# VHH binders against q9c0y8, part 15

Target 1, 316 residues: q9c0y8
Amino acid sequence: MSASHPGILHEYTERLVAFELVGKSNVTLTSNVTRSLLLFVGGLGDGLLTVPYVQELVNPLDEIGWSIVQVQTQSSYIGWGTGSLKRDDEDLHKAVDYFLHIGGADFSTRKIVLMGHSTGSQNVLYYLTQSILPNYLIAGIAQAPVSDREAAYQFNGKEKTKELVDWVKAEYLDKGLGNDVLPRSKVENFFGEVPTSANRCIDLTDVRGNDDFFSSDLSADDFAKTFGNLKEISGSTAHSQLILLMSERDEFVSPSTDKAQLLNRFRESIRPTTSNSSLSGIIPGATHNVGPKSSPEALKWLINQLITALRSFIDQ
Short names: E, the ipSAE of ESMFold2; O, the ipSAE of OpenDDE; V2, 0.75 times the mean of E and O plus 0.25 times the DockQ between their complexes.

## First folded at step 8 (VHH)

Design q6 (framework vhh_vobarilizumab_d1)
Fold by ESMFold2-Fast, scan of step 8:
Structure q6 (fold): chain B 316 residues (1-316), chain A 121 residues (1-121)
Amino acid sequence: as target 1 above (316 residues)
Amino acid sequence: EVQLVESGGGLVQPGGSLRLSCAASGFTFSDYYMAWYRQAPGKGRELVARISSGGRTYYADSVKGRFTISRDNAKNTLYLQMNSLRPEDTAVYYCARGTYSFYKGSEYDYWGQGTLVTVSS
């Protein structure tokens, strides 16, 4: 339905915006009061307000003195088909830098938690593994971390997906045409109407492609290169924290996948161990988006878990 | 022009069997994942079964062991074999075409008109 949302639309870099949703307190990141923030990045196809639960987080976070900001990247809406994790990471760094320079913010007092949904989970994990983190970026939260490759196997078949990968490698990558957009007629069953480059197709659908962090067929050595490579927080003995929240009824995860076992493998691969690993879990009755088709308790569980996590970051 | 046409619905006694068919046209059937949904009067649509382009199947808990989804790619036809039917299986059954895309948050872009299944004594 049509709706109005109170907030501030921030231009954090040329052509890209981030929307700060404002709660009942009317306190914003531009105020003289320093607030910490949860910086939210969506998945494939997402933009502002497209993830159903984001709006529901505003007032619970406001009550504990946190703001929520939803960031648009070049990959928002249909842009992801010609994007990459590296390009997304560059956009996210610009957003983080912007939010440290507004209002009465003091770098020593403002804390940022980066939260991703779906492929936003890959964005979060990638961000936390690239560089030593500044002391204001204290954690990442990955909601519905799923394998895009295994989703393609589930919906389009493993053999058909492998045939696509082989064809893209032979006809595009081997010929130096990785940035070319694939003909829609060849990839419509995988990517619909979204213009998709050869590189992006391989990143999402190939074994150990650049986005392939969460597949159940990956080895412990594969997970050690990602989950095992969370970076230190500058000026601290601590490493970055990563909280993983899987959806119990995630329609993009194969029914043959034991979600609890897979989550445990992710957690075991985090090196060094994190004190917040106990906050990772499975959201009861949740669909992929924790949307209206979820069980009634799913959204409340997610909200309570996030509030618990954010409070622990202040009080620890 | 994409079309999905269901058939095979009807009246059957509890414990009986029915076979539903969905004739697909206007697209390369073998490339798409397909599903059966049902909707009882006054209720929302619920997933019954799905089958990937590669033949992997999924079933709702309420129908596991009783229903079998299958496809014939040469005939562009999706099937649902329903055994041990119960009164609670009474619904309009819909054939749906899915595709791999998180873009719209939905994987079903075309639906059939539905076929009524009534299970009563």
Scores: ipSAE 0.013, ipTM 0.330, lowest interface PAE 7.8, mean pLDDT 86

Design q7 (framework vhh_vobarilizumab_d1)
Fold by ESMFold2-Fast, scan of step 8:
Structure q7 (fold): chain B 316 residues (1-316), chain A 121 residues (1-121)
Amino acid sequence: as target 1 above (316 residues)
Amino acid sequence: EVQLVESGGGLVQPGGSLRLSCAASGFTFSDYYMAWYRQAPGKGRELVARISSGGRTYYADSVKGRFTISRDNAKNTLYLQMNSLRPEDTAVYYCARGTYSFLKGSEYDYWGQGTLVTVSS
């Protein structure tokens, strides 16, 4: 439903915002307190307030001294179609840097966790694997890590998806037109009315494309290149925790895929092994977005799992 | 104009078989995934079976092993072969055209009129 939400709108760059929702205990409406932050990035099409469970996290997190901050990137809403994981990563680094250095904040006592939903899961894993992490960033959480490529196989067909990939390569990439927007009439069954570049199409739909982290047909060596490369925290030999939360009834995962087995394959590829969080698991009864069509227990399970994780980080 | 026309419903005894057909027109049938849904009296619509444009199939647990979804792209026709029918299979069966996009996910944008299947006696 439409509603007014108290919070703090942060301009972490001259063009991009992050919205910190304020819970019951933050009566001063300020982030200039000793409060740890869960930075949340959504999936394709998401922006501020578009993932419904985020609002449900506000008060449970507030009760344990955490705020949830929704990060808008250049890829928010329809911007993703001409974007990349690399561009998203640059935006997320700017957001993290902003929250490490805002006036009155003391991040020597605060912690930051990065959480992603859907393709936000790729954003989280990419962030954790590209460079040494800020010493305040202690964990990444991936909710509903799914293969966009295999979702396209499931709904549009494997052969039709491969035909698209071959056509985009021949007519665009091979001609140096990777930044050109594809004709809507050729791709609307994959991307709707979202302007989508040739490069972005390939990133999402090709085998081992830049976004292709979670496909069930990838090898152990493929997973080792991503999950096996978690970077150290600055000033330490320690690594952040990676928490993977798959939805039991995820409609974007083929019914022929054993989700528990796939999750175990991701987890067994995590290096160092100490970064493989014991809190990873399957959210019982959850749809992709843990939305209204989920079982009643799904949202409660997600909230409890996150509270358990975040509480453990305060004592570390 | 997109049109889905269902046929093959009727009264059948428990343990019997029935084949439903859905004739599609007004679009390139081979480009779309298709589904059969059913709605029992007083209940919401539920997915029975789905078939992708490439022929990959999905079945609800309640019908798995008994029902077979198939398509004939040359005839623009979707089929549901129903075997070992049970009284709880009694429902109006609907043919649906599916669309998928990364932004909207899975949606059904056109539905047939429905065909009644009654399993009794």
Scores: ipSAE 0.027, ipTM 0.451, lowest interface PAE 5.8, mean pLDDT 88

Design q8 (framework vhh_vobarilizumab_d1)
Fold by ESMFold2-Fast, scan of step 8:
Structure q8 (fold): chain B 316 residues (1-316), chain A 121 residues (1-121)
Amino acid sequence: as target 1 above (316 residues)
Amino acid sequence: EVQLVESGGGLVQPGGSLRLSCAASGFTFSDYYMAWYRQAPGKGRELVARISSGGRTYYADSVKGRFTISRDNAKNTLYLQMNSLRPEDTAVYYCARGTYTFSKGSEYDYWGQGTLVTVSS
């Protein structure tokens, strides 16, 4: 719907912006260097304001002294098809660096939490575990961490997805053409209008592809390689907290998948164990996006869970 | 060019059965997941059941064990077998073509006109 939102548009690097929504207090990240922020990254196809609950977080977070900032990356909207988690990570580090220094702030005065939705959950986990750069995040929050590969199995068919993987490997990867965009006519049912490279296709659809963090058919050893490697906060012996929030009615999770059991498997793999937040859980009645088709209690539950988490990070 | 045409609705008594059909044309039916939605008087549209191109199914909790979604790719037809019907199942039932793309997730880009199911004695 057409609407106006008060805020500040930040240019955190060349060609990329982050939008700080301003709440009822009118306090901004530039006006108060002790103000903490939740940096929000969406999923594939997302950009500013595309995730329904983000604007609903503005005033609840403002009341507890936090700002919410939505980050645009090179992967926003249709850019993800020629991207990677590594490229996204580079963009997110530039955003974090920008917000750590704006107005004279630094990590001793300002706390940063990174929250991701959908494939933004992969971005959060990658940042906290796989990134080569120093970590300045006190926590990561993954909302609707789901397997893209298993979603493709569910909607497009497991054998058709495997046929795609085999074809891309044979015709592109084996020939050194990983950066080439796939013919739309061959992949439109998986990628629609989005130009998609062979590498990106494999990252999303192959078993143990670079994005394949959340699939239910992965082993404990697979989860240990990701969840088992949370980074120390730069300049500290403390490790970032990880909070995993699955949607109870997530339409992208197979009906054969026990969400509570899968969430437990993710949590059991978290190392150090102190990074395993007790605030992880299942959002009651929530669709994937915690959108209008969710039960009436879903959004309020999410807001209350986030407020509880963010307050605990300041009080530590 | 894309068309979805529902049939099979009608009046049925509580405990009865109906089979809905959706005839699809104008696209490669076997490549798409398909869904049945319903809208009761005074309520919004809700998902009833979904079936992938590979035959994997999902059901809303209110219909699990009573309804069965199926497809016949040779006939380009989607079915909903409804058993043990209850008055609360009274609604207009819509056939929808779903798309899953990694960019947009699950969306329904084409809908049928709907078929009315009335469960009443």
Scores: ipSAE 0.025, ipTM 0.417, lowest interface PAE 5.2, mean pLDDT 89

Design q9 (framework vhh_vobarilizumab_d1; at its last look DockQ between E and O 0.41; V2 from the best seeds 0.00; counts 0 for: pae O 9.2 > 2)
Fold by ESMFold2, look of step 9:
Structure q9 (fold): chain B 316 residues (1-316), chain A 121 residues (1-121)
Amino acid sequence: as target 1 above (316 residues)
Amino acid sequence: EVQLVESGGGLVQPGGSLRLSCAASGFTFSDYYMAWYRQAPGKGRELVARISSGGRTYYADSVKGRFTISRDNAKNTLYLQMNSLRPEDTAVYYCARGTFSLSKGSEYDYWGQGTLVTVSS
């Protein structure tokens, strides 16, 4: 629905913005140096205000002293087609650095949780596993951590997806043309109208492509390289918590996939083991983005789970 | 112009079988995933089965093991073989053309006029 949303637009780096939605208390990250935040990144095609539950989080989080901030990256909207997880990660690190210090905050007082929806879940896992983490990234939350490759298999077929991958490798990657945009007529049934580079196509659709963290046919050794490799928070020996929230009725996940079993496989791979949050779970009745086709209780369950998590970090 | 024309509906007794067909024209049939939906009296449309452009199938729990979706790309035709029919399968059955992308997921942009299946007596 159309509405005006009170908030603060932050330019966290040149020409990239993050939108802090302001709740009923009118307390902001600028006005309160100790106020903590949930930094939110959407998935493919998402941008500001596109993931429907984010607006519903504002007042519940405000009631417990947390702000929610929606991050625009270079991959927002159609930008993802020529992007990468690495480029997204660079944008997100700039956003975290910006928010660590605004309003006169110092590194010891403000807590940050990074939450991702859909492909934003790959952003979260990538962030937590690539380098020593900034102070105060106390948790990562992955909502709808789904396999893009297996979604393509579901709708286009495994063999047609493999044929595309082989063709892109032969005609582009093997010729040093990884950054070239693919002809729409070849990829329309995978990427729609979004201009998509050869590299991005491979990242999303190849077995063990750079985005391929959540496929059900990956091995325990594959998960050990990601879920099993959470990095320390800078300035301590602590690690971020990792919370995984699958949607029970996720339309991007094959009906043949046992979500509970897959979630257990992800969780059992998490290292250090102390980062494996007991708050991970399956959102009952939820569609992919917990949108209007979800059961009415899905949003309430999600809000309660997030409040439980965020409140527990205040008590530390 | 995209057209989807269903046929093969009719009256059958419980336990009987029917085969529905959907003739497609006006587009490259093999590039699209296709689905059967049904609408029972007083209810909304619900997914029955779908088949990817590459042949992967999905079935609603209520029909799994009894219905088979298939396609013949050479004839531009989608099929639904319906076995062990029950009175609750009574509905208008619709053929639908789907589109998919990783950012938007699945959508249905064209629908047939439907064919009535009645399972009674």
Scores: ipSAE 0.522, ipTM 0.825, lowest interface PAE 1.4, mean pLDDT 91
Fold by OpenDDE, look of step 9:
Structure q9 (fold): chain B 316 residues (1-316), chain A 121 residues (1-121)
Amino acid sequence: as target 1 above (316 residues)
Amino acid sequence: EVQLVESGGGLVQPGGSLRLSCAASGFTFSDYYMAWYRQAPGKGRELVARISSGGRTYYADSVKGRFTISRDNAKNTLYLQMNSLRPEDTAVYYCARGTFSLSKGSEYDYWGQGTLVTVSS
């Protein structure tokens, strides 16, 4: 059912917004300089409140002194088709900067945790691995980190996916047309109605494409370049934490994939090792987005895990 | 035009068996992930079984060990062998074609009209 949600719409750029959901306490990032925030980024197709569990996090987080903010990037909704992790990262940096300072706060008073859902997990990992992190960015949470490439294999067929990749490379990338939008007739089965650039297609569906972080067929060396390359916090002995939360019944993960094993492979690759959180795990009974088809305990588990994590971060 | 047509439904006694078929047309069947869903009266539609283009299968816990999903790519047909049927298996069974589209939030883009399976003594 459609519902109204109290909150504050922030213009963190001239054209992009983020929505701070306000809990029962009515405390906001503007009203409290010591308020910390969970900055939430959705996956492909997501926008504001398109991930069901986000609204359910508001009050639990509020109770422990955290705000949840859902960010709109240029990739939100259908924008991802012509986007990139790099572009997303730029938007997220702007968001982080904005929310760090609103209400008169700064790096000494406010902490920020990034949380990504689905392809948002690539954003989180990308953010943590591209540059030295400031001391106020203390953790990343990747919920439902799945391989878009392997999902394509499952839904569209491996060979068909390879054919697409080869065609796009030959007809677009090799000709310097990476920014061109692919014909809908060629990619509709993969990307729906979303205008998708050649580059973005390759990012999502090619082996070791720019978004290929979570595929089960990647090598230890591949994981070392991503999980193994978390950047240090500047001026601190502390390291940002990376929490991986897979959904037990993730419909975008192959039924033949041992999720526990895969998660362990991710975790064991995390460097520095201190960034490998013991709070990583599998959400029991959860579908991809922990939505209505999930077991009743799935959402509760997620909430509890997040609360535990966020409390631990502030105590460090 | 993509079409999915289910058949094989009917009345069966508890403990009996039934085989459902789904005839696919209008697309390269062998390339797609396929699934069976069912909807019982007064209940929501639920996943019964999945099969990837490569033949990897998944079953709901409620049917595991009793139902078998398979496909014949040469015949463009999806099957559901249902053994040890129970009254709670009574539902309209739907064939569905899978598609990769995270943007739509949907796992399947085409559905059949369904076939009724009634398990009753």
Scores: ipSAE 0.009, ipTM 0.221, lowest interface PAE 9.2, mean pLDDT 92
Fold by ESMFold2-Fast, scan of step 8:
Structure q9 (fold): chain B 316 residues (1-316), chain A 121 residues (1-121)
Amino acid sequence: as target 1 above (316 residues)
Amino acid sequence: EVQLVESGGGLVQPGGSLRLSCAASGFTFSDYYMAWYRQAPGKGRELVARISSGGRTYYADSVKGRFTISRDNAKNTLYLQMNSLRPEDTAVYYCARGTFSLSKGSEYDYWGQGTLVTVSS
């Protein structure tokens, strides 16, 4: 279905936009109230309005003084195939910086939460762990954090995935051709029609590749390098909260995986321990994207959990 | 031209067994994950079982322990062994070819015509 959505299109760089969906109380733009922002980044292939539950968040967030903003990055749509978590992080920092400095906003009261879906979960975790965080970035939310590598194992088989990794290393990485785009015919069952570099292929499909944060076969030492390294908020000794929301019926996760146990392993690795949010959990009956094949209660649970989280950040 | 042809359906009493087959042609069978779906009268289509190109399996909770999905890549054939059949398993069963990419996830681009399984006394 096609539709028109009222909102504010922000040009946070000369080439990239962020779309703030406006709720009922903000449609006429007559309010002088500065809103707190949930900055949303999608997964591989996502862009503006491609994750349907984002639209369902607009009015519930509006009621509590928050706006949802969808951030376009260079990796949006098909750009991810020649990208990296580092490049995504640079784009996200520019978006956050933009929203902390736009005219008319009261930055002393504005709170920012970064939320990711799917590989957006890797973006969130990476953002929270690389450097001192911008002022007022009080939480990261990872929805459907999944292993891309183990998803490839599930659908294409572990042996075929390892054969791809070995071939890319031998024919590209070992020859200094990491930025070269792989032949589509060799990688179509992993990356579809998307031009994908050798480096990006390895990031997503190799053991301990740069995106490999959520695999169930990773050690406690592996998790300590990511979950164990959350950074301080600039100008404060406080740290952002990390909220992990796994989908109960996530089709990208092997049914042999105990999701509750895996979530507990992630949470036990979070440092400082004060960043381990009690609001982390499993979305009942949810598919990967909390979409139409989810149980009827899944979307309502997600909305209620997010509202609970965002309300808890008022006066913090 | 991609074709999927199911066979093996029929009438069976509760507690009985059936084996469904799906003959695949027009593509490199071993490169695709495959699935069995079913559609009961008056209900939507639901996933029963899935098997990866490497043989890794998934089962819906309602059939786990009773049904077994398997494939023979040399024969380009997908199977569903159905044991301990119940009246609620009555449905048209469809073979489907799955495509996967990390960006799009899983989707099914070709379907067979279906084979009817009736579980009745």
Scores: ipSAE 0.505, ipTM 0.799, lowest interface PAE 1.2, mean pLDDT 90
ESMFold2 (binder alone), look of step 9: mean pLDDT 86; pTM 0.871

